# Ledger of designs, part 37: miniprotein binders against p40896

Target 1, 331 residues: p40896
Amino acid sequence: MLMPKSVALLRIRYTLEAALARGFTTVRDCGGAEGFLKAEIRQGSLNGPRLITCGHAISQTGGHGDLRSGALPASAFDSCSCHFGQVGVVADGVPECYKAAREEFRRGADFIKIMGGGGVASPTDKISNKQFCDDEIKALVDVANSYHTYVTAHAYTAEAIQNCIKLGVKGIEHGNLLDERTAELMAELGCYLTPTLVTYKVMGSDQFSAFLGPENSRKNTEVLYKGIDAMKIAQKKKVKICFGSDLLGPLYGYQTQEFRIRGKVQTTQEILLSATVTPAEMNGLGDKLGQIKPGFIADLLMMKSNPLDDITILDEPESNILFVMKEGRIY
Below, E stands for the ipSAE of ESMFold2; O stands for the ipSAE of OpenDDE; V2 stands for 0.75 times the mean of E and O plus 0.25 times the DockQ between their complexes.

## First folded at step 24 (miniprotein)

Design EE2 (at its last look DockQ between E and O 0.01; V2 from the best seeds 0.00; counts 0 for: pae O 14.0 > 1.5, pTM E .798 < .8, placed apart)
Fold by ESMFold2, look of step 24:
Structure EE2 (fold): chain B 331 residues (1-331), chain A 101 residues (1-101)
Amino acid sequence: as target 1 above (331 residues)
Amino acid sequence: GSTVMVYVELPEPTTDLEEIKEKLRKLAEELAKKLKEKGLEAKEVAYIVIEDGRIKIVGSVTLEKPTNDAEEIYKEAKELLEKLYDGRPVKYIFVMVSDLE
């Protein structure tokens, strides 16, 4: 389904304002946020988190970022002249990968997001699908390196993760089927893992299960059960872990439930670091954000209680946040 | 343990140390009132100064004994301010207490 651009803009505004109110003073968007949103937030005409953006996620034909129905001809994508609010774009082959990545940087992207494996919420792939050829991934990494930044990849399986990180991808989104050998390699290469378990729990709930359809529901169930074990493996092998939720559109209200899920596996200190210091480091902001320290940007949450005593208060922001400060301004 | 905090946003940034101290005294009084209403005392006093979107000063001290007295809280916050203030403008002043009993 397509909606008018004006309605899509209003939903983005609401989503950003709500995320800030829930305490997210910086958000890394892995698809859909255009560079002009950063300027509007910076100018103060839009209340929202600081945005770190990739623009569109880059996918192969039939990959996770290709949302066309399998019944449609290949040209159906080419007939779309508007990508506003779109999560991904399609690029096949080395020249198209160069162009797609450069176009995102031209439009203000801070990093490149690729679909390195199959997904749950797309019509034409499967979780076991390894996506992009090696030369395509190398091309995307080469472009990001020339802009002094990084590529992060959507990937669930050990095989997809290993392929990506061996070719220079620095981040893995999800990683639910990570094994110990792959975690060792991630740690050796200094890669970052961003688990996103809440999206699978929410999408599988009674309220939202129809959103997936039967095959995507099966994919969702598979990755949900494995995700906790993967995070335990990643921690044991000392992989750098970031906080993420990967919630889509109207599901953003559930993003804080990730804190509660993480509490089953990580200590409260580990969870707090994963939401502050580690992602700041990943994005080249470790000297400016993620700590309460002279010279750092004044992004602060004042909590009613100490989350080191009980991490679940972060899943109850309406009851536990006294104020949210971003860049020294209380919201 | 819980944290109790108070703060003020100045209408304009200031470099007037006496104005900042006056604000600290009022904040300490408000904080002491909140502690007394809850029947609590605190063993840690901390203070944060923010200007131009940046954290300028962060300091804390652990007291030898817990307190809910406004003058003791003010004294500790004032001493931290005097040690740490760098002469640059101040827009926000926060005072908070923790390690509550």
Scores: ipSAE 0.268, ipTM 0.650, lowest interface PAE 3.7, mean pLDDT 81
Fold by OpenDDE base, look of step 24:
Structure EE2 (fold): chain B 331 residues (1-331), chain A 101 residues (1-101)
Amino acid sequence: as target 1 above (331 residues)
Amino acid sequence: GSTVMVYVELPEPTTDLEEIKEKLRKLAEELAKKLKEKGLEAKEVAYIVIEDGRIKIVGSVTLEKPTNDAEEIYKEAKELLEKLYDGRPVKYIFVMVSDLE
C-alpha cells in the first residue's frame, strides 16, 4: 500500500528528531530515506542527525526488498511509480541493476544497499536464500565504484555474505549466521559488519512477538540467538564493526539497547568505536567525524557521566545526556 | 516544523474499540498539552500501528484549521481509528500530530 507522502514525512520527521535527541548526530539509512531530506536537515527546516542515505534497497524479484505477497501479480509494482518511503526497489538483470543504482545516485544516494540474502520481515523469501546472481551484484558494485562509494548488503548466511564480499561488497548488514571462515574473510577484505541485534531482541520479546506473523516469527527466532555468537566471532576475527539498530518510530526508544546488548560481547571501547570512528571511516568521513579534535565536526554529547565507565548510560539518554551538539549547535 | 507523538501500552491486548477510544482520548489530551507547551498547532493527525515489528502510519488527515485542542485532535483521531481499525488485538496505540505545511 502506498503511503501518502504527507504521512511518510510525518514518520520521517519524528524518527529523525527522536534519533537526534537520543544522541545520534549521524545516521545511515539503509533503505527508504529520500535524498532531499539531507538538504532539509542542512538548511535547518528539519532537525535531525546528518543523514547518509542509499535511497531504496535494491532487490531481486522475490527478494527481501520485494514485499509483495506471493499471491499478488507481477504487475503489482508497475502501477506504483511512487516509491516514496518504500524500503526497496526491484531490479533483475545487469541492465536493471545499472539503472536502479544510477537512479539512487541521481536522487542523492551516498551508497548502495542491496539485498544479498533472505530476510526476516519479507513474505516470500527464505533466510537461506542467496539473492542476486554474481553478475548482478558485480553490476551494482561497479556502479557504486564509479561513484567512489560502496555497496552494503543485507545478508545473514555465511554463503550470502561470502558471495557478496567476494564480488566487492564492502558492508554486510546483520550477518547473524556468519561463521569463523566468513569473519576471517571479512576482516581480510576490510568488509564492515553492522549488527542490529536490538531489532531481533525487540521482535522476539513477549511485548512485540505478537506483531510478527508466524513465518516471520520463525525467521526471527532463527537469527535472534545467533546474533550474539556472530558478534563474538566477528570480534575474535577483528572484523570492522559498526553500530546499528534497524528500528523505526517509537521503537527507536529501544535502539539504544544495542549498547547494552553489545556490552555482552564487546568492550566499552569497542562499542564506542563502532558508533563513532568505524562508521565514519566506512562512509569516507574518517577525517571529519567520530573524533573530538581540531578540524573535525563538532558532534558532541554532553553527558552526566562517562560512558567509558558504564556503557549502559548510553541506553538511558533521557537521564544521562545534558545536550546534543551537532555541527557546533546545541539541540 | 515539529512532530509530536504519544503512545500508550495496554496491559493486555484488546479488541474493544471503546477501550481503544478511551485511551485515544487520553492520548489526544497529552498531545494537546505537548503542543501547547511547544507553542505548536497540529495541521495533520496520523494513526499509527505496529505491523510486523515496524511502525506503520496507516492513515492521516489534514486538519482544516490548525489546532492544539484536545477535543479536535481526538475527533480526528477517532475518525481515523474507526475507519482504519481492522479488529485485531491492539497492544499499543500511537497518535502523531504534525504542523507540516
Scores: ipSAE 0.000, ipTM 0.173, lowest interface PAE 14.0, mean pLDDT 85
ESMFold2 (binder alone), look of step 24: mean pLDDT 86; pTM 0.853

Design EE3 (at its last look DockQ between E and O 0.64; V2 from the best seeds 0.00; counts 0 for: pae E 2.9 > 1.5)
Fold by OpenDDE base, look of step 24:
Structure EE3 (fold): chain B 331 residues (1-331), chain A 101 residues (1-101)
Amino acid sequence: as target 1 above (331 residues)
Amino acid sequence: GSTVLVYVELPEPTTDLEEIKEKLRKLAEELAKKLKEKGLEAKEVAYIVIEDGRIKIVGSVTLEKPTNDAEEIYKEAKELLEKLYDGRPVKYIFVMVSDLE
């Protein structure tokens, strides 16, 4: 049953306020957040982090953004259907890719998100699937370039990652199954990796054992332990790494656990850079965000202790953050 | 590798350098008190000013020796202020110390 729009908006408000309270002053949404939210936050009618949005993730039929069960008819997913609260839209072929990307930009997107490979939570794809043909990805990249922004792709496998980045994709979400050669290529091309380790950990926990069906649980297990190895490889090869969580629905509260998980494979400095300087640069905001310097936006956390001494304090914001400042305002 | 920060928010932005210096003195005293309570000393003093949602001034100085003395902290903060202040209205004043021993 589709959630009423009014209820969805209330949940969005809560989610945004909670993210800000946890110390996130800027958040990039990689599927589902509508552009009007940015205006509401800027105007102060909604309290939350600064949002960078892509609108809907663009996917092929049967791809990771197509959440229809295999038993449903093609008509069950109408391009004209209300996509409110949906993560993805479906586009097949170069003309539809052009249209889909342009529509997201028309609606206020800052960048484009695509499904470049199979996923965990989608019902009809395999993780090993490469999604989109080369001409479709190129079409999406060409549109994004015309708006002087980037495409990021959901991709797990080395094959899917390489296919995307060779065609001009500038970001990879997840990347859990990348190899050394892929990491080298990512570093060479200046591609950004955004690991999301916490989502797999939480979904695989006993507390949420019923969250995934049997098949999705199997896929989750496959990528969970590979993510740590992928981080090590990426770090070794000097890939630009961003902070991410990719938590679904009721799991948003675990957002800060990503700091704890990354502490196993990154230094505290590397983790902090991934949550400040690096994502600012990726989004063309390197001269405004991510540093305490004259002329930069005053986004600050005042904390009881120094996260450089123990990164895990960032996973306990209620106890360790005294206040959050965003754009010179204390919340 | 530790940092301690104290701050004041002024009800109205001020361009009065003497008022700002007075606030800095109070902040230095507060900071010194906190340091002494924890048995810590600072090696670096930093000064931050925020205006219209942006960082206006950032400066720091490494101390010759670690200290938790209010007058010494104030002296360094004051010198930073005098060096960096450009006469713009100030709403937030931050004093922070790092490299605590």
Scores: ipSAE 0.468, ipTM 0.756, lowest interface PAE 0.8, mean pLDDT 89
Fold by ESMFold2, look of step 24:
Structure EE3 (fold): chain B 331 residues (1-331), chain A 101 residues (1-101)
Amino acid sequence: as target 1 above (331 residues)
Amino acid sequence: GSTVLVYVELPEPTTDLEEIKEKLRKLAEELAKKLKEKGLEAKEVAYIVIEDGRIKIVGSVTLEKPTNDAEEIYKEAKELLEKLYDGRPVKYIFVMVSDLE
């Protein structure tokens, strides 16, 4: 069911304002954020995080980002995107990949997002599918390099990850099935991993497991645990790890639970770096954001107590944040 | 430990060091009042100045012993200001205390 455009617009405004209130002064969107939102936030007519955007995720025909191929259960929560634009676009072959990436940059993208491997529960692909040919991935990377930025890829398996990063992909989203050799290669090549464990935990909880059925709930739980193990491997091998949640629509409020989940495998210092310094560096903003230093943009959280003593206070922002400052303005 | 913060947004930016010091004193007095009302003392004092959306000054000091005395808080913040102020207009002044007991 499609919802009225006015309702969808109100939900987006609420989502952005709430994310800022939860302490996210900058958000990297990996698909669906329209250019007008970025412009309205820059102009101050809309309160929200600074947006780093890719426009549309780029997929092959029948790939993970091809919504015509049967979206994951998240389609039940995807009413907002139906009224505001496509999350993904399809490109097959080198010329179409050049054009698709260039179109996203023309529309204001800061980076390119691709589907480099199959999804967990996709009806038309298998998690083991290699998505895009090598020449297509290289074409997308070449375009991103010409704009002095990067490509990040959805990928779960060690094979998909290795293929992408060897071709110049700089970031991996999810990565739940990476192994030690893959983590070593990521670290060697200076690649970034953005785990997104909270989405699997939320979908596997008692509140939501009925939507998946027993078998899919069990698979989702296994993906969560494998993702936790993958993050332990990545941390041990010193892969650059960024903070991410991969939550959509009404589930966005659960994003801070990622801090709590990561507390089971990362130190408090590692978690804080993953949400500040590391993503700022990934996005070419390491000399402007992510640290409290003279000359840096005044994006500041004042906390009631020290997250180095207890990282879980970041999962309780309403009780623990005294104020949120973005670009020197308190919200 | 917890943090207690006070701040002021100036109606217009200023480069008048004595005006900034006067604002600092008032903020230190407000902090001391808040600490005393809660029966707390702080061992860390921090000072942050924001201008034009950028951090201009960041400094902190760890005290030998905890305090909730306005003059001690002001003295530490003033010393940070005098050491670090670069002469540019100031719009926001923050004084924070932490490591509360």
Scores: ipSAE 0.332, ipTM 0.668, lowest interface PAE 2.9, mean pLDDT 81
ESMFold2 (binder alone), look of step 24: mean pLDDT 85; pTM 0.845

Design EE4 (at its last look DockQ between E and O 0.04; V2 from the best seeds 0.00; counts 0 for: pae O 9.4 > 1.5, pTM O .594 < .8, other shape alone 9.535 > 2.5, placed apart)
Fold by OpenDDE base, look of step 24:
Structure EE4 (fold): chain B 331 residues (1-331), chain A 99 residues (1-99)
Amino acid sequence: as target 1 above (331 residues)
Amino acid sequence: TVMVYVELPEPTTDLEEIKEKLRKLAEELAKKLKEKGLEAKEVAYVVIEDGRIKIVGSVTLEKPTNDAEEIYKEAKELLEKLYDGRPVKYIFVAVSDLE
């Protein structure tokens, strides 16, 4: 049963407030958040991080954004008028890709998210699947370019990543199965990688053992172990890396554990850059966010201790953050 | 409420000295803002004690201002004067709800 919109909005409010309280003053949503939320946060009717949104992630039929079971008819997607809470939309072919991307921009998207490869949580795709044809990706990129913004893609495999970035995709979400050659190409093309290691760790934990079915659990295990290696490779090849979590539903509370996980493969400085300067630059906000200097927006954390000494402090915000400042306002 | 955070050029543990400097800063800032026709409701100087922001004092302005850039500039100049021209780091913040 689809969650009533009213209930969803209440949960969104909670999620936003909780993210802000954990120290995130800006959050990029890569699927599902509607553009109107940005206005509400700006106006103060909602308290939360500044949002950068893509609207719905755009996927092919049977892709990672298509959550229909294989037993459902094709029409099952059309019947759910409740765009509220859906992560993705389905678009097949160049005309539908044009329309889908334009619709997201019409609704206030800042960038486009696509499913460029198979996923863990989707029921009908394999991780090894390359998703979208070249002309479809090019179409999506062309639309985004016309709006002077970027496309980011969900992609795990080297093949899927390379396919996307060669066609002008500027971001890769996850990238757990990238190789050295792929990382080199990403660095060369100036593509941003956003690892999300915490989602796999949490979903694979004993506490949430029932969260994924057997097949999805297998997929999750595969990408979890490779994700750490992928981070090392990406770092070595000087890929631009952003901070991400990609936690779903009740798992969102574990958002800060990404700091602890990354501490195993990145320096504290690298991690902090991935959570400040680099994502600001990716989103065209490098002159306004990510630094404490004149002319920048006053997004600050007051902390009991220096995270440079121990990055795990950021994984315990309730005990270590004294207050969060966003745009000069203390929350 | 306008708050200016200053990183002191030299480490000090003398809270009273800091409070006095902040008070002077607030007063001078208020004066300058007024002279420039900027509307600021209040300039507060605060300390953090026991993990909480405590307002140590404030200067009420006749008119509120949200011009952060101008306030920052003025505050910086004033702070540099207070510290005999020594370089200091400044963070300007506009705080609406100090409880």
Scores: ipSAE 0.008, ipTM 0.334, lowest interface PAE 9.4, mean pLDDT 83
Fold by ESMFold2, look of step 24:
Structure EE4 (fold): chain B 331 residues (1-331), chain A 99 residues (1-99)
Amino acid sequence: as target 1 above (331 residues)
Amino acid sequence: TVMVYVELPEPTTDLEEIKEKLRKLAEELAKKLKEKGLEAKEVAYVVIEDGRIKIVGSVTLEKPTNDAEEIYKEAKELLEKLYDGRPVKYIFVAVSDLE
């Protein structure tokens, strides 16, 4: 299942340009975006968001990032972008974890992404699987600390989340099955949660559910059903919440629907902060990005109407964005 | 809120050139307000240079207006007070607190 390199590059270019046009001036990629892309965007060779990248997501053998059943179109619909084009890496044991994480930093990664629990669309695991041993997670965290950055982990269940954050993992992607005790621990440890409900809603829709197998469809339904409740719990316990969609390939256009879904449980101010201030802080950029203040980078959206009055206008960017400015340049 | 802006082809420190652009922006704002039958009581502006936000400021007017010369006068006075002599690449002017 080989796509010509020229076609793959054109699709990446269009995806990046479209994300910028939808108002995303900075994007954190949790798998699949190679580190060289951010240099190309910085140089102006590509139009796109500022990228914060992990390179490849790191998984154990048989874990969520291990897609060795071939490259399937369904990988474009998975909740973790690390599955696109089979770009995840496998590391078993402490020495391999050290090498894998260091290799990603050598290639330009800004942070490390790991699979801390089972996935929805992966072929061989269960949501309840514990992934990585404690010493492996600690090794990955130690490498990230050496580079003055962080590890974020894919995890759905309370047990997987607690295991990761107790060992120094700073962020949790998804977290659809967290409970109150887990949220309390996340808040106590200063951890970040990035819910990504839109990907499960889209994958569970009539249009796309046929791409999941029966077991993956069942897993997807469970996490979709519980994800809104988990976000309410996290909000009540004052967990730091970031905005995310984790959509792949042709589904990337649905990413703005996350604004609308979040409107069911967060105020418009909370949603805007989750897409600006909070993720800037998580990535060590809180004094440069995410606010309109003197000295900050000029990343601005000009809207036809006020998103504080109606957050859903951000889900209709073609009708509501007058222009997008990134680093003082209008696109 | 109604907003207009201009991107200069080259950054400038020529205050008279900046004022000329500001006048044109004020005329555009006034036209938009009159077409909607609105008046504004707040004028705001943003200056961006070298990819960074340099100045963000506003003034509340004593009387609501949709007159281009009133808008220009208030924005010009604020520009002259706050302009630091550094090159300007973008000028944004907005009016708010409508009707």
Scores: ipSAE 0.111, ipTM 0.564, lowest interface PAE 4.7, mean pLDDT 79
ESMFold2 (binder alone), look of step 24: mean pLDDT 82; pTM 0.794

Design EE5 (at its last look DockQ between E and O 0.12; V2 from the best seeds 0.00; counts 0 for: pae O 6.2 > 1.5, pTM O .570 < .8, other shape alone 9.399 > 2.5, placed apart)
Fold by ESMFold2, look of step 24:
Structure EE5 (fold): chain B 331 residues (1-331), chain A 101 residues (1-101)
Amino acid sequence: as target 1 above (331 residues)
Amino acid sequence: GSTVMVYVELPEPTTDLEEIKEKLRKLAEELAKKLKEKGLEAKEVAYVVIEDGRIKIVGSVTLEKPTNDAEEIYKEAKELLEKLWDGRPVRYIFVAVSDLE
């Protein structure tokens, strides 16, 4: 994602404020939100959700987080002033992986995001690509462990997922081609899966498919129809499932449609846990957030009706949320 | 089911239990009025206290018989307050009723 610094800053502020208004009192960003924004929200300079961020996603040259055109030299975009809109940085080899991960923590990251397999919305990779060698993944995990946090990885295929989690990666973003044996391993290792079905549905629609190039449109179509099956497999095998949307740029307004999509597959209780308890646990906040209990942070939604009766009311927040409370303050 | 909720922010935090009870009574009266205007009754009363960005008290009770009577709502909220309040200053009081019929 490439844009001028001033536009990126305005977009981030708008996105944060809008997400809070839609009822998201805590947001985990897997690329593009710099760690200093977390401090600005704590200080009250910005209204927005509590922010958990990786800063930049870390990619190998030509990987999913490398958004440079393949026609440009490798040094293109070495100097960039659009940090607020940049979603990834490039690191090749163990020493660069150590440095990149440490730099993200220095800038305020809470966890490390890596590209463990190919993606949909990038110019130079395929869904089937293995990304990063084992020693590079271990280096990134070692740095995250030294900061008492975790690595999460973009990965679609069973093979990419297994490679990552066997090397100590704690979370998997997307996972649309997950198989039963891999889900069993994820459950045994206590790993988290964050499906993001709405992004594929929206990006594959006639209205928005032009935001992808022809190659990315083919990749998007391949993973769209598999995502529901993967989620059913993950549930059956008791994988810890988190709520996510992975929406890019102008598509952020569609994020609540994930509730509606999941409502056709999961119980309302499963969906609510995936958006509250499970992600709080993943991020070391399970004794502070995600439940309404004495001593917990006062992040509360007041709803016109009970989402346990109809989860789709969360997909219409303007009509169904009476107020949003974050840290005891109504917004 | 549907929920009806009212709340008050006190101009200054208070530890005066009688002042807190007075506020609860007014909130219960407001809830009862809203229920009666809509022809509804509630089977659940809930009470929440927030202090310093943290949930301090959360309680609810389910009634055997639906009610829209202000005194009954107040009695249940007061009992939750007396059972659960730890004596620390209160700035916000929330009272909600649900399971509307």
Scores: ipSAE 0.242, ipTM 0.626, lowest interface PAE 3.8, mean pLDDT 80
Fold by OpenDDE base, look of step 24:
Structure EE5 (fold): chain B 331 residues (1-331), chain A 101 residues (1-101)
Amino acid sequence: as target 1 above (331 residues)
Amino acid sequence: GSTVMVYVELPEPTTDLEEIKEKLRKLAEELAKKLKEKGLEAKEVAYVVIEDGRIKIVGSVTLEKPTNDAEEIYKEAKELLEKLWDGRPVRYIFVAVSDLE
């Protein structure tokens, strides 16, 4: 049932305010957030983190961004012009990829997100699927390059990751099934990895056992345990790592648990860098965000205790954050 | 190294930004000097002035070596601020010490 736009907007407002309150002063959305939200936040009509958006994730037919059940006709996608709140759009072939990417930029996207492989929460694809042909990915990359920005890809498998990054994709979302060779190549090419371990943990928990259907639950289990290993491999090979959560809907409240999970495989410093300097650099903001220096934007957390002593403090923002400063304003 | 950050929020709007900047510069330099006397050598001094109806001041001193002596640094910073600000009241003074650069 499509949520009314008004209700969706109210939920978005809450989500953004809550994210800011949890200490996130900048958030990158990798599918669904509309560009107008950025203007509202800048104008102060909406309190939230600075948004970096891609609009809709671009997917092939039957890809991870195509959430149609296999029983629905092809026409089911065409009739819903209401892309509001939709994660993905479908583009097949080079011309459609050009058009899709250009449309997202027209609507205010800062970068392009693509589905480069199969996913967990999609009904008709396998995790092992490589998505898009080489010419399609290249087309998307070429468009992004013309706007002097990057493409990031959803990809789990070594094959899907390598295919994307060899074609100029600069980011990999998830990467749970990467191997050492893939990590080496990522490091060599300067590709950014954004693990999202918390989403698998939460979706696989007893509390949310009904969140995923049987098939998606199986897929979730497959990638959940591999994600920790992937992080270890990526860290070992000195891959540039960003902080991510990729929580859906009511699960947003668990964003900070990613700090706790990563504490098992990363140092506190590495984790903090992944949430400040590294993502700033990825998004072309390395001279403005992620550091406390003259000329940088004053995004600060005032805390009761030092997260360097215990990273889990960041997973308890309600008790540990005194205030959040964004652009010099205290919230 | 460790970065020492000093945040100061003035209770009322101040129009003389240049004076504030100069005082911030002096504060940071004097703080760095005092810290050095205590065996905490600074390698970098930075400051930021934020305008939002009120003057907000962020100063930072990056040390060559890590330290957790936040209490002592706070006391020194407070004394310096009181001196430089000619006894003007400050709403908030925060001192943070971090190994994160």
Scores: ipSAE 0.018, ipTM 0.483, lowest interface PAE 6.2, mean pLDDT 83
ESMFold2 (binder alone), look of step 24: mean pLDDT 88; pTM 0.885

